# VHH binders against Transcription antiterminator LacT (lacT): the designs that were tried, part 17

Target 1, 292 residues: Transcription antiterminator LacT (lacT), of Lacticaseibacillus casei (Lactobacillus casei) (p24401)
Amino acid sequence: MPKIAQIFNNNVALVDLDNRGQAVVRGRGIAFQKRRGDVIPTKQIEKIFYLANETSRQNLYFLLKNIPIDVVTTTYEIIDVAQKQYRLKVLDYIYITLSDHIYEAYKRYQAGTYQETMVPDFHIQYPAEYAVAKQALQIIATNLGVQFPQSEIKNLALHFINASGEDDGEQVFGKSNEASLSQLVQEVLKRHHITRSHSNGNYYDRFMIHLQYLIDRLQRVDTYAVTIVPEVATELKQNYPQSYKIASEIFDEIKDQLYRSMSEDERLYFIIHIQRLINEAPAQNHSQNDSL
Short names: E, the ipSAE of ESMFold2; O, the ipSAE of OpenDDE; V2, 0.75 times the mean of E and O plus 0.25 times the DockQ between their complexes.

## First folded at step 11 (VHH; framework vhh_7ubx_2)

Design y1 (from x4 with L101W; at its last look DockQ between E and O 0.20; V2 from the best seeds 0.00; counts 0 for: pae E 17.5 > 2, unsure alone 62.6 < 65, placed apart)
Fold by ESMFold2, look of step 11:
Structure y1 (fold): chain B 292 residues (1-292), chain A 123 residues (1-123)
Amino acid sequence: as target 1 above (292 residues)
Amino acid sequence: QVQLVESGGGLVQPGGSLRLSCAASGFTFSSYDMTWVRQAPGKGPEWIATIRSGGSTMRDDSTKGRFTISRDNAKNTLYLQMTSLKPEDTALYYCAKEYDWSTGWYEEPLDYRGPGTQVTVSS
């Protein structure tokens, strides 16, 4: 009997299960007029996302610091499709990058500043990832009420392409060399006359979170069989030379000063990921067409 | 104190239309997501639609686009436009205030609601 541990809104709650596990449950009105300790009838649950341990719960709350619960559960649903219907093996950082992407795209769409991507179409090379991305558009429309243009499939697919791989253990989000990394990144950005301010503080904080997760995953991956698409790197360099230069300098500084063991083979992967994060800055708000 | 007052219900023939209103006071209306819920006799509550503080909407598929949620932040009022009404739409209709999920967790009960307005679609 699922018992409410915490209510997020009328449609989403954290529940305790009979096996002493926890889950996030979603369904229309399932928590309406209910209190902590009440039971949610299982027939009213439309989606269930099991939290197997304390690490999974901590990672959920880490995401919720900056990303709304409805976006997080939408991301969980999309990744569930990728894993169960398409048998894709994806690294856990996709939860952060995809949630952030969907939320930022949602905000731009609502503000009328959404721009279509310049990312090339790679559906021939990555048919499963594109199939997932196509389903993701429908899931996003149903859950968030936003109909992104068809070109968004290319951005969504790129998240799965970039996150391809197997995790050798659960990651606890947000734990690492944060202080040293933050200072190093801020010094590079200051060299390019980009500083943290009241108006762009969210950009820096989210950038640091995503960057730290990427570094933590690269340090723990024993095999690195990701095929980075060279056409994307060339397009980004040609059309967005400042952002490409900054991302490359950040990678070089991190490798030189903090994580010397990172190989040059990982460089392009890192630069593509940083390029996406940098393009979310308010000063480059129209650059999001090329983010993924 | 938060106050929500629904109005605009009544008795209507099948195929008819109604516009429900929800007058809000005691909070900054424009900062919160707002929701319509209905409860038919002998059934549990049923979500109908939510409108975000930013204006985007989510609707239940069972209405097949017959119901439209909207808000007027200048008048602190939430609306539900209902068309092509059917006997199965007979219920007590409530509006509810939701917390802004982008700023944190809600651990208090979510049910800041009014007394509801009765919609009866007869025969």
Scores: ipSAE 0.000, ipTM 0.219, lowest interface PAE 17.5, mean pLDDT 72
Fold by OpenDDE, look of step 11:
Structure y1 (fold): chain B 292 residues (1-292), chain A 123 residues (1-123)
Amino acid sequence: as target 1 above (292 residues)
Amino acid sequence: QVQLVESGGGLVQPGGSLRLSCAASGFTFSSYDMTWVRQAPGKGPEWIATIRSGGSTMRDDSTKGRFTISRDNAKNTLYLQMTSLKPEDTALYYCAKEYDWSTGWYEEPLDYRGPGTQVTVSS
């Protein structure tokens, strides 16, 4: 029987399973007046999210540092629907990117600053992702009490598209520019032997989050180009030449293939993210040794 | 200072209705999931319902269909509409904070509750 390892709220708990695995369980009042070590009756569990491995556990804890548990469980529920009902293959970082997206959207909605997406409709090209996204809206409404507009379906669908795990390079013909951006970036990273690992997973996921937000910015007509001081870019280039090279490749490919009007300032963000991913140390300015 | 003040309790006959109110102050009410709990004499606390900051609700099955939780964020007030009251509903009813969406912190409802309002259902 599941034993409580940690209580998140009255309705959600982390439990230890008999097979030494862990799961997040959700149910009405399942953790009310409970303590660590207490057994949760199976009948009270409405949803169970299995943590299949240590990576899953780490991801959960990572999320919980910054994202409310109800948002996290909502994300898990949505992804389960995608995987089980629609048989979508998704990379693990989707838990982070989608959770972050939902939470940020939630905050904006609560603050009265929510803005509808300007992403073009692409339901014809990605009907399964749209279907999942539609259900996701309902799940969000039910779980979090927020009714996003129908336009939010596009944003949610993009998360699934961008996190698509089809390693098999099959060029899905007819992908929107937005849907192809993450794939393009991942391919560049792969060429440079940058893959998600236990050591860089946090940085990798953060970069994917950044890309998702980049897509949103690129689709917005009024994006005030944050004028980055050219000097900063030069400094980064000098300090992190390898990161700069990779970032520039990403930048150039995006600009050439997807978004021709992309601001040069975006390269700066790419440099920062890549530097973190590859853990590049600053280049030592050898200039001081010649003055002896 | 966080304050929760329950009201609306009283003596009612079986089959009657009551509406409880909880006036909240001293915190950002709209950011919290709010909960009703009750405690009958000689029994442990019982969870009734939770309403989330966004308005979605979760309810215990024992009171499902009879009790309705709602909130007015503009008034910083939580409500519990009770109908078809039964003698077994006799208890002290508490309003409590549960979850802060702004910080991501869980709060034990029993630790963050008002003094309660007494509901007595008797013929």
Scores: ipSAE 0.019, ipTM 0.337, lowest interface PAE 6.2, mean pLDDT 83
ESMFold2 (binder alone), look of step 11: mean pLDDT 76; pTM 0.757

Design y2 (from x4 with D33A L101W W105E; at its last look DockQ between E and O 0.02; V2 from the best seeds 0.00; counts 0 for: pae E 15.1 > 2, unsure alone 61.1 < 65, placed apart)
Fold by ESMFold2, look of step 11:
Structure y2 (fold): chain B 292 residues (1-292), chain A 123 residues (1-123)
Amino acid sequence: as target 1 above (292 residues)
Amino acid sequence: QVQLVESGGGLVQPGGSLRLSCAASGFTFSSYAMTWVRQAPGKGPEWIATIRSGGSTMRDDSTKGRFTISRDNAKNTLYLQMTSLKPEDTALYYCAKEYDWSTGEYEEPLDYRGPGTQVTVSS
């Protein structure tokens, strides 16, 4: 019997499930005049989004600091379609990046400042992700009342393309001519033995979230300017030469792909966070190699 | 101080139409979802519809499309257009501001309603 743990609005609540932990439930009027501890009849639940672990719960509350619950549940519904109907395997940071993207696009559309981005069309290479994105436009229209233009399919699909993979699994992406910028950055990280794992997931996800924010910001500028980004502080270069090298390779990919200059602060951010990823990478030893 | 004032109720014959209004003040109306609720004598409150700040709606199936919720953010006003009215629609109709929680545990959400406007459908 789902018991209310927290009410977000009259139509959305967090519930405790005895044998399943917690879930976010959505339905017309299901939380109206209810309070913490009350039961929501299962029949009235139209959508249910299970929170598999404490990380999922923490991600929900992190999102709710800046993003309305109706956007968050819309994102959850879209990702559920991707996983259940299209069998896509996606890393958990997509919940954050897609929610933020939809909310930012929603705000710009309502304000009349929505601008189409220069995101490449990958529909031939990623048909499943594009099918999800097409269905996502309908879900967004139903839940949020916004008719995003068809060009938004490319942006939505890119979030699934960029987040494809699973923990401790091999992350293989397409050829560079067919790869997104985020995938090219992930290939740089992989060349330096940095991949997402259970142990580094928090740091990896934060890095990828910041990268996606940077890419989205740069793609909103209608300028094909190329400038040489000044080298970052000598102290970090001297103390963390591997992280500096990796960051420089990432900046080269971004410059080549977007033809945009980036700030010194972004370079410093990447050096620091790449060093954290190096420090958190699982150790590799002779015993493990010999025992494969 | 949040204030909600409903108007537009009255006596109407079965099959008639009525448009309810809810004037809002004391909060940033355009930032909140708004809800219509009704309560018939001797019955519990019944949720009718919710409209989000961006204009999307959720509606109760029992009205079968006879009621349309809308809002005018420039005028801080919520509306309920009712058509094909039936005696079963006789009730006191309220507008309500939706809760606005931050993350964390709150025992009671903030819930504001107006005094309501009476709709009576009789022959």
Scores: ipSAE 0.000, ipTM 0.336, lowest interface PAE 15.1, mean pLDDT 74
Fold by OpenDDE, look of step 11:
Structure y2 (fold): chain B 292 residues (1-292), chain A 123 residues (1-123)
Amino acid sequence: as target 1 above (292 residues)
Amino acid sequence: QVQLVESGGGLVQPGGSLRLSCAASGFTFSSYAMTWVRQAPGKGPEWIATIRSGGSTMRDDSTKGRFTISRDNAKNTLYLQMTSLKPEDTALYYCAKEYDWSTGEYEEPLDYRGPGTQVTVSS
């Protein structure tokens, strides 16, 4: 029977499995008034997330430093569905990026600052990722009580697309490889007078995190060629011309100087990050303001 | 009916301190997580901190070290201790009832907030 190793809250605990490693277990009241060493009845467990090794445990703790356990377990559940039900292959950093995304979206939602994405629809190109994302919304609603709009499917799907691939190695989160790529990108941003500030700090940091994982992805030989969605990029260009320009400069410099085989799909992510960073309004809204 | 009333705001000089209070009624206060948010003029709302029913806290990095969220369940009161205040901290501060993930207890809508208390930091 599972024994409690650590209590995270009344509903979630880390448990030791009979010489079979550790797992995170979730259930209503599963850890209520429990202590370390107590046994959790199997019948009370609604969800179980197995930790395969010490690295998995460390990565969990890494996430928990900044993200609530309920968000983390929600992320794990979503990824589990993606992997098991839809058989998507994803790199381990998705646990970080998706957890962060969900948590930040939640905070914005609660603060009344949540904004719907203007990313064009791309469900035709990525039907599996969209399907997972749709289920993810339901899981989020059930677990966290937040009802995101349907447009959030696009954002969630992008995480799966970005993290697509097989990783044969144990990944440890938090490796700060200040690689030449990060420096290059920062230089481009500086040229455009984009610097980290109090107002944009969250978006800036998230962009930097994205770049770190991009490096890892680019260094891996078996990166499945992400299907180019030219239409999406075109629409983003139309809606966010300044963001597109800056993103393209970043993309071109990386491709030219560091990674010649970089997928065109990476430009899409750069556009999104830059748009958030500079807070560019959609072009359609600019035309209405000039006519008044 | 859920009622939240913020108090303790005012005019302070830079480097000063303020303690905000939020009186809660109309629900079982001890069963719910509570949150502080603020909105400055011309800016969107900003999340500051959340405290769960059990006392665990989550905080925004921007105010980390200066602001402390706490609660007294016996008094049905939420607190925000603010120190080293800056002009940029000038805002309307709100308390909000939030879904408590630790207990799984929530009601729709997910959050309620009060009318807010004004904090002005100026030399």
Scores: ipSAE 0.000, ipTM 0.213, lowest interface PAE 11.1, mean pLDDT 81
ESMFold2 (binder alone), look of step 11: mean pLDDT 75; pTM 0.745

Design y3 (at its last look DockQ between E and O 0.02; V2 from the best seeds 0.00; counts 0 for: pae E 16.6 > 2, unsure alone 63.1 < 65, placed apart)
Fold by ESMFold2, look of step 11:
Structure y3 (fold): chain B 292 residues (1-292), chain A 122 residues (1-122)
Amino acid sequence: as target 1 above (292 residues)
Amino acid sequence: QVQLVESGGGLVQPGGSLRLSCAASGFTFSSYDMTWVRQAPGKGPEWIATIRSGGSTMRDDSTKGRFTISRDNAKNTLYLQMTSLKPEDTALYYCAKEYDWSGTYEEPLDYRGPGTQVTVSS
């Protein structure tokens, strides 16, 4: 029967299963007054997220470095809905980008600095992604107690739109950054008055990790270019001119100096992903980027 | 410093009602999940209910129809409305701050108050 390997809070625990696998289990009060080694009765488990192998476990703890367990399990639940109910095929980095987004949006909402998005509405073009995002808003309200505005559906849907695709296996999170890449990106960000500080240090480190995953993905995919509607690029440039400019400069510098084999045909795809990451900075950094 | 002070307990006849309050200070109350727990004489603590920072609630099924948890973020106050009280409800009732958003593991009840006694007897 499921035995507690680690307690995250009163309602969430990591358990060992009889098949030598592990899972994260969630249920009201299931870990209250429990400790490592105790059994959780299966009937008390409301949600279960299986961790098939050591890579899955390592990825869980990678997310937990910066993101609370309740946000991580909310992200897992949303992606599970996308895959099982809506049959969406999504790239593994969505676990990182969606978790970061939900946590940053939650913090802005709690701080009273939440701003409704100006991202365009593409529900006609992406009905499944918008359906997932609508259900995700309800899951977030239930699990985190935050009633985001309906306009947040557009942000959530964009994460699934941007992560469309198939992986050839579970990806390992948390690779070390290449020193040359880190230096190059720091130089671009510094030209735009973005410097690593105590208040934005976690964001900067996460941004570099996301960037490395995106570069690795762009270089490993031997497929035809992703088709992106030109109106998306125009809207993003008009609504987020500084972050679009920064993303363009990062692409140019990386292609010229580090990864010359990176295809120019993927330029727009790269810029959309990077621009999104820049815009998901902490509220202080986000205001710094978007106002200019 | 985190402070929680429970009040509203007392002696009540079976079938009666009581509203417990928990006054909170020393932290941003609206940002944290809050929990009610009770402890009867000679027994360990029993979880009653949790209310999330956004207002959604989780309750133990054994008290679902009789006890309601609520919060007033403007007054930094947590409430437990109890109705149809039974002698089995006699216990020390206390509130606790959940520490979920600190990333704390294995120590789910970081802060609790001294409690308020509820006694249900004829």
Scores: ipSAE 0.000, ipTM 0.221, lowest interface PAE 16.6, mean pLDDT 75
Fold by OpenDDE, look of step 11:
Structure y3 (fold): chain B 292 residues (1-292), chain A 122 residues (1-122)
Amino acid sequence: as target 1 above (292 residues)
Amino acid sequence: QVQLVESGGGLVQPGGSLRLSCAASGFTFSSYDMTWVRQAPGKGPEWIATIRSGGSTMRDDSTKGRFTISRDNAKNTLYLQMTSLKPEDTALYYCAKEYDWSGTYEEPLDYRGPGTQVTVSS
């Protein structure tokens, strides 16, 4: 029977399993008035997330430094659905990027500052990711009590698309990034008078997180690059010309100086991040597509 | 109602030290992440550091090594220890309440106090 190793809250605990492995277990009141070492009846467990190894445990703790456990377990549930139900292959960094995204979106929603995405629809090209994302919204609503608009499906789907690939090794979060790429990007941002502030800190940090796993992706030999539909990029360019300009500068600098084989698709992600960071409104001539 | 009152600011010479305090009331202090931010004249607000309810910290690199965020939950007080102060550190410093970690999902509103002025000048 699972024994409590650590209590995260009344509903979530880390448990030691009989086979000497560990898992995160979730259930209503599962850890209420419990202590380390106590047994959790299996029938009380609603969800179980197995930690395959020490690295998985470390990664969990890394996430918990900055993200609430309920968000983290929600993310794990979503990814589990993606992997098991839809058989999507995703790199491990999706746990941090998706958790961060959900958490930040949640905060903005509660604060009344949530903005719907202006990312063009791409469900035809990525039906599986959209399906997962749709289910993710339901899971989020159930677990966190927040009902995002349908447009949020695009954002969630992008995480799965961006993290697409087979992980050939254990990933440890919190490692020092290649200083050169981060520095390069920061310099470009600085040239455009984009600096981290309290008002934009959430978007700034998310962009930095994106860069972190970009580095990881670029260093991997067997990473399948997902091809983004060129029309999507074109539309973003039209809607967000300033963001496109800055994103393109970043893209060109990275490609020219550091990673020549970088996929053109990465430009799209840069555009999205920069648009959020600088809060660029869509060009009036193309504002009609905002409702999608 | 949520109240945050910053104190400890003042005029200090370069290289000096200051300790800012933020007295919190009107909410369960221990259940919230707390943040220090600053705003200099003509500049946008700048994030300094966050301390979570559990005590973990996040910091901006610009002040890393010089500024330390801490909290006393028993006193409902947030602190910012500043050392090696520079003229560039001159700003209005704010204490801000962030996310609720109590599990009740109370309004995760970013609430800040009126601020305390820090002026570093020779």
Scores: ipSAE 0.005, ipTM 0.243, lowest interface PAE 10.1, mean pLDDT 81
ESMFold2 (binder alone), look of step 11: mean pLDDT 76; pTM 0.756

Design y4 (from x4 with R59Y L101F; at its last look DockQ between E and O 0.02; V2 from the best seeds 0.00; counts 0 for: pae E 12.2 > 2, unsure alone 62.2 < 65, placed apart)
Fold by OpenDDE, look of step 11:
Structure y4 (fold): chain B 292 residues (1-292), chain A 123 residues (1-123)
Amino acid sequence: as target 1 above (292 residues)
Amino acid sequence: QVQLVESGGGLVQPGGSLRLSCAASGFTFSSYDMTWVRQAPGKGPEWIATIRSGGSTMYDDSTKGRFTISRDNAKNTLYLQMTSLKPEDTALYYCAKEYDFSTGWYEEPLDYRGPGTQVTVSS
């Protein structure tokens, strides 16, 4: 029977399993008035997330430093659905990127600053990711009490697309491989007077995290080049011309200096990150003024 | 009816300190996560900090280390201790009730906040 190793809240606990493994368990009131060492009845467990190794445990704790346990477990549930039901292959960094995304979206929603995404629809190209994302919205609504608009499906789907691949190794979160790529990108950002500040720090850090894991993805031979619809990139270019310019510079330098085989689709992700960093407003289509 | 009333705002010099209070009524205060948000002129609302029903705290990076959120459940009061205030901290500060994650029950998120208290940091 699972024994409590650590209580996170009334509904979530870390447990030791009989096979000497650990898992995060979730259930209504599962840890209410419980203590370390207490047994949790199996019938009370609604969800169980197995931690395969010490690295998995460390990664969990890493997430919990900055993200509420309920958000983290929601993320784990979503990823579990993606892997088990839809058989998506995802790299481990998705846990941190998706958790961060959900948490930030949650905060914005609560603050009344949530904005719908302007990302074009790409469900035809990525039906599985969209299906997972749709289910993710339901899971988020149930677990966190936030009803995001349908447009949020695009954002969630992008996380799965970006994290696509087979994980051949134990990834430990927070270990910055000072990779040449991160340095290159930072130099480009500096040239454009984009530096980490109190106002953009969250977006900056998120971008750096994405870059770190991009390296890992690019080094893997079997990375199925996710073909993003060229129309999406065009639309982003139109809406965010400055972001597109900077993102393209980053893309070109990486492709030229480090990874010649880098997919054109990577530009899209850079655009999104840069747009958030510089807080570029969508270009106003001046075309409506000429018809009056 | 849920009621939140913020107080403690005012005019302070840069580097000064303020303590904001939020009086809560109309719900079981101790059971809910509570949040401070602020809105500066011409800017959207900004999340500052949350204190959970269990007492754990979360902070935005911009205010981390300078601001401290706390609560007194016996008084149904939420606090925000602000130190090392900067002109950029000038805003209307709101207290808000968040979703209760501890219950495990789904409920529609309600945006409960008070009228706010004005904080102005100026030399």
Scores: ipSAE 0.005, ipTM 0.254, lowest interface PAE 10.5, mean pLDDT 81
Fold by ESMFold2, look of step 11:
Parts: C-alpha cells; structure tokens; sequence
Structure y4 (fold): chain B 292 residues (1-292), chain A 123 residues (1-123)
C-alpha cells in the first residue's frame, strides 16, 4: 500500500511503494486531510509516475524549483502519451522545456497577456507530434483548468519535434558538460546587442536553461536524422530576418567548435527562442496573413 | 491561522435549491484555488468542484450542470449554488483551500477546520 512520504498538495503526493521505490501519485483529493505516513488507497490514484532511482527523484525536485507540481505531473502525463500511445522517441530535456513552456503559457493566459505564436503549421510534416499536442491541450485543460487556443498546438508540437531522438541513459538535470559553447552563444548575442537586462531577464534566463540542455545533448556522440521542410525555413527567414540571421551565425560558430553538422530542427529552436528574446515583430507580408 | 467557516445548508425536498457559503480568513484568499468536498455518513470524502485562483472551474460529473462554484475575492468568500438536489446529495459539505501552484513546494494538506454545513435532501 502506498505510504505518503511527502505531500505536495491536496491532490498530489510522493509515496513509498513497499520497498519497490517511490512514485508521485495524483488523484482528486487523495491527500485531503492526510499526513506523512498515511496510506493512500490505490483505487483513488488516477495517475502514478514511478521514480525508478535517486536520479529520477533529483530531477523531479530540480523541476520543482521553478515549476509547480501540477504542471510537472501534467508534463509527465503528456510525455507518457507521446511515448506509449504514439511511440515517439523523445530526449529527456523535453521534461524541462515543456514544463517551462506550459507554466509560462498558463501564467500569461491567466493574466490576460497570452499572445498567439506566428509559427507556421507543420501538421502535414509531423502528424504524430501534432496528434500528441492536440491531446496535450485536453490534458492541460483537465489538469490545470485552462483552455488554450487551438494555435497553442503548434507550440506544443514544436517541443516534441525539437526533442526527437533516443536517450541511452538517465540524465541528471542541471549539469553542463561544456560551458564554452554557452559562453560562445552569449558572445554572439552580445555582438547583436542582446544581453541580460532587467526587462528581458526571464526570457534570457529561460533561453540559457534550454541552451544548457541542448549543449548537454550535443556533447553526446550520436547521430540523428530529423529534417525540416525547406519552405518552412524560407518562411521563417522572411518573417523574422534578424532572428534568422542571429540563429545562422550561432549555427556557424557551433559547427566550427564541434566539427559537426547541426540539424534544421536545432535551427528552428534557435530562431524561435531568439525571436522571443528580441521580441521581433513579423515582417510585413500580406501573403502570410491569408493562410495558416 | 487559516479558518474556513461553511454555512447555508439545511433540509430541502428533492428538486430544491441551496446556496452554500464559505468564509475564509488567515490567508490571501485570491491567491489560492478553492474546493468543495462532501462526506455522506459511512463514505469517505468526495470531491465536488474546484475554482482556480484565475476563475476557471472544474466539476465532478455527478454534479456538473446542477452545481455552480463561484468566489468573491473582495469578500474572501467561496460559494456553491446547488440546484435540482437529489437524495444522493445528502452530506456534510466542506470547503477546502487548495494550493496556488506558485506556492506548491512541500505544501502540507489543509486540515479540516470546522463542522461543515449539513445538506439533507428528503421528502
């Protein structure tokens, strides 16, 4: 019988599983009027997320530093759907990027400052990732009580597109194997007059966190084949010329440093995050406004 | 000291209506999700509805369309408007403070703080 090791809120607790390890359990009201050491009846558990080892537990608490437990467990649920129902192979950094994205989108939506992205629709090219993102919107509505616009599917799908690949081992979040690439990216941004400031600090810090995880992935010796449709890359260049230019410069410098090619999906990652960092408005192009 | 005081219960015939209130004090009410739960004799607590700090609502399927949760942040008060009441709705009704997800680190569950308000549906 699961015994409560830590209560996160009325609906979510960390439990010990009869010396079988620990898990995060979620269910409506399962911890209401309960304390550490109490047993949670298994029939009340709606979702269970096993923590196979100490690394998994440490990664959970790393996420909880800035992201509430309900967002973290929502992210876990979405990724489970992607892996089990749609058989997507995703890299572990998606836990960080998707949790952070959902939490920031939630805060903006509740504050009435949510802004729809102008990222093109890729659903023809990435049908499985878009199917996952569609379910994710429903899971978010159920767990967090927010009805994101349909356009949010495009943002959610990008996280799965960008994280495509296999991870051979458990990854420790928050560690960096090569800080020189992070400093190199900072120097490129500085040359384009983009530095951390009081007004952009949140976006800058989030980008650097995402970059740290991308750099950790790039330090692994592996090969993957993910391609972007060339028409999409051209459209992004037309709509975000500064962001495209900066992203292209970063690609060139990283290629020179690592002596290996970068995927087009990694370019998309940089374009999107640099656009958010510089807040570049779309270039005026009436033809884009007539199609989604 | 967190306090939650429920009121508005009573005896009502099937098909009737009641409006429950929960007066909250001792915390920043507007920052927290709030929940109604009920407990019938011989049963464990049953979740009814939650209203988030941002105003969105969620309902158990058995009460959806019949019960409406709402809040008045200026008065620190949570409400449950109940209509089309059935004998199965007979229970003690409690309000509960949920977490604001920005404060969810190691939050202990909110202890029960009062007797609740009795709703009895009988002919």
Amino acid sequence: as target 1 above (292 residues)
Amino acid sequence: QVQLVESGGGLVQPGGSLRLSCAASGFTFSSYDMTWVRQAPGKGPEWIATIRSGGSTMYDDSTKGRFTISRDNAKNTLYLQMTSLKPEDTALYYCAKEYDFSTGWYEEPLDYRGPGTQVTVSS
Scores: ipSAE 0.000, ipTM 0.384, lowest interface PAE 12.2, mean pLDDT 74
ESMFold2 (binder alone), look of step 11: mean pLDDT 77; pTM 0.772

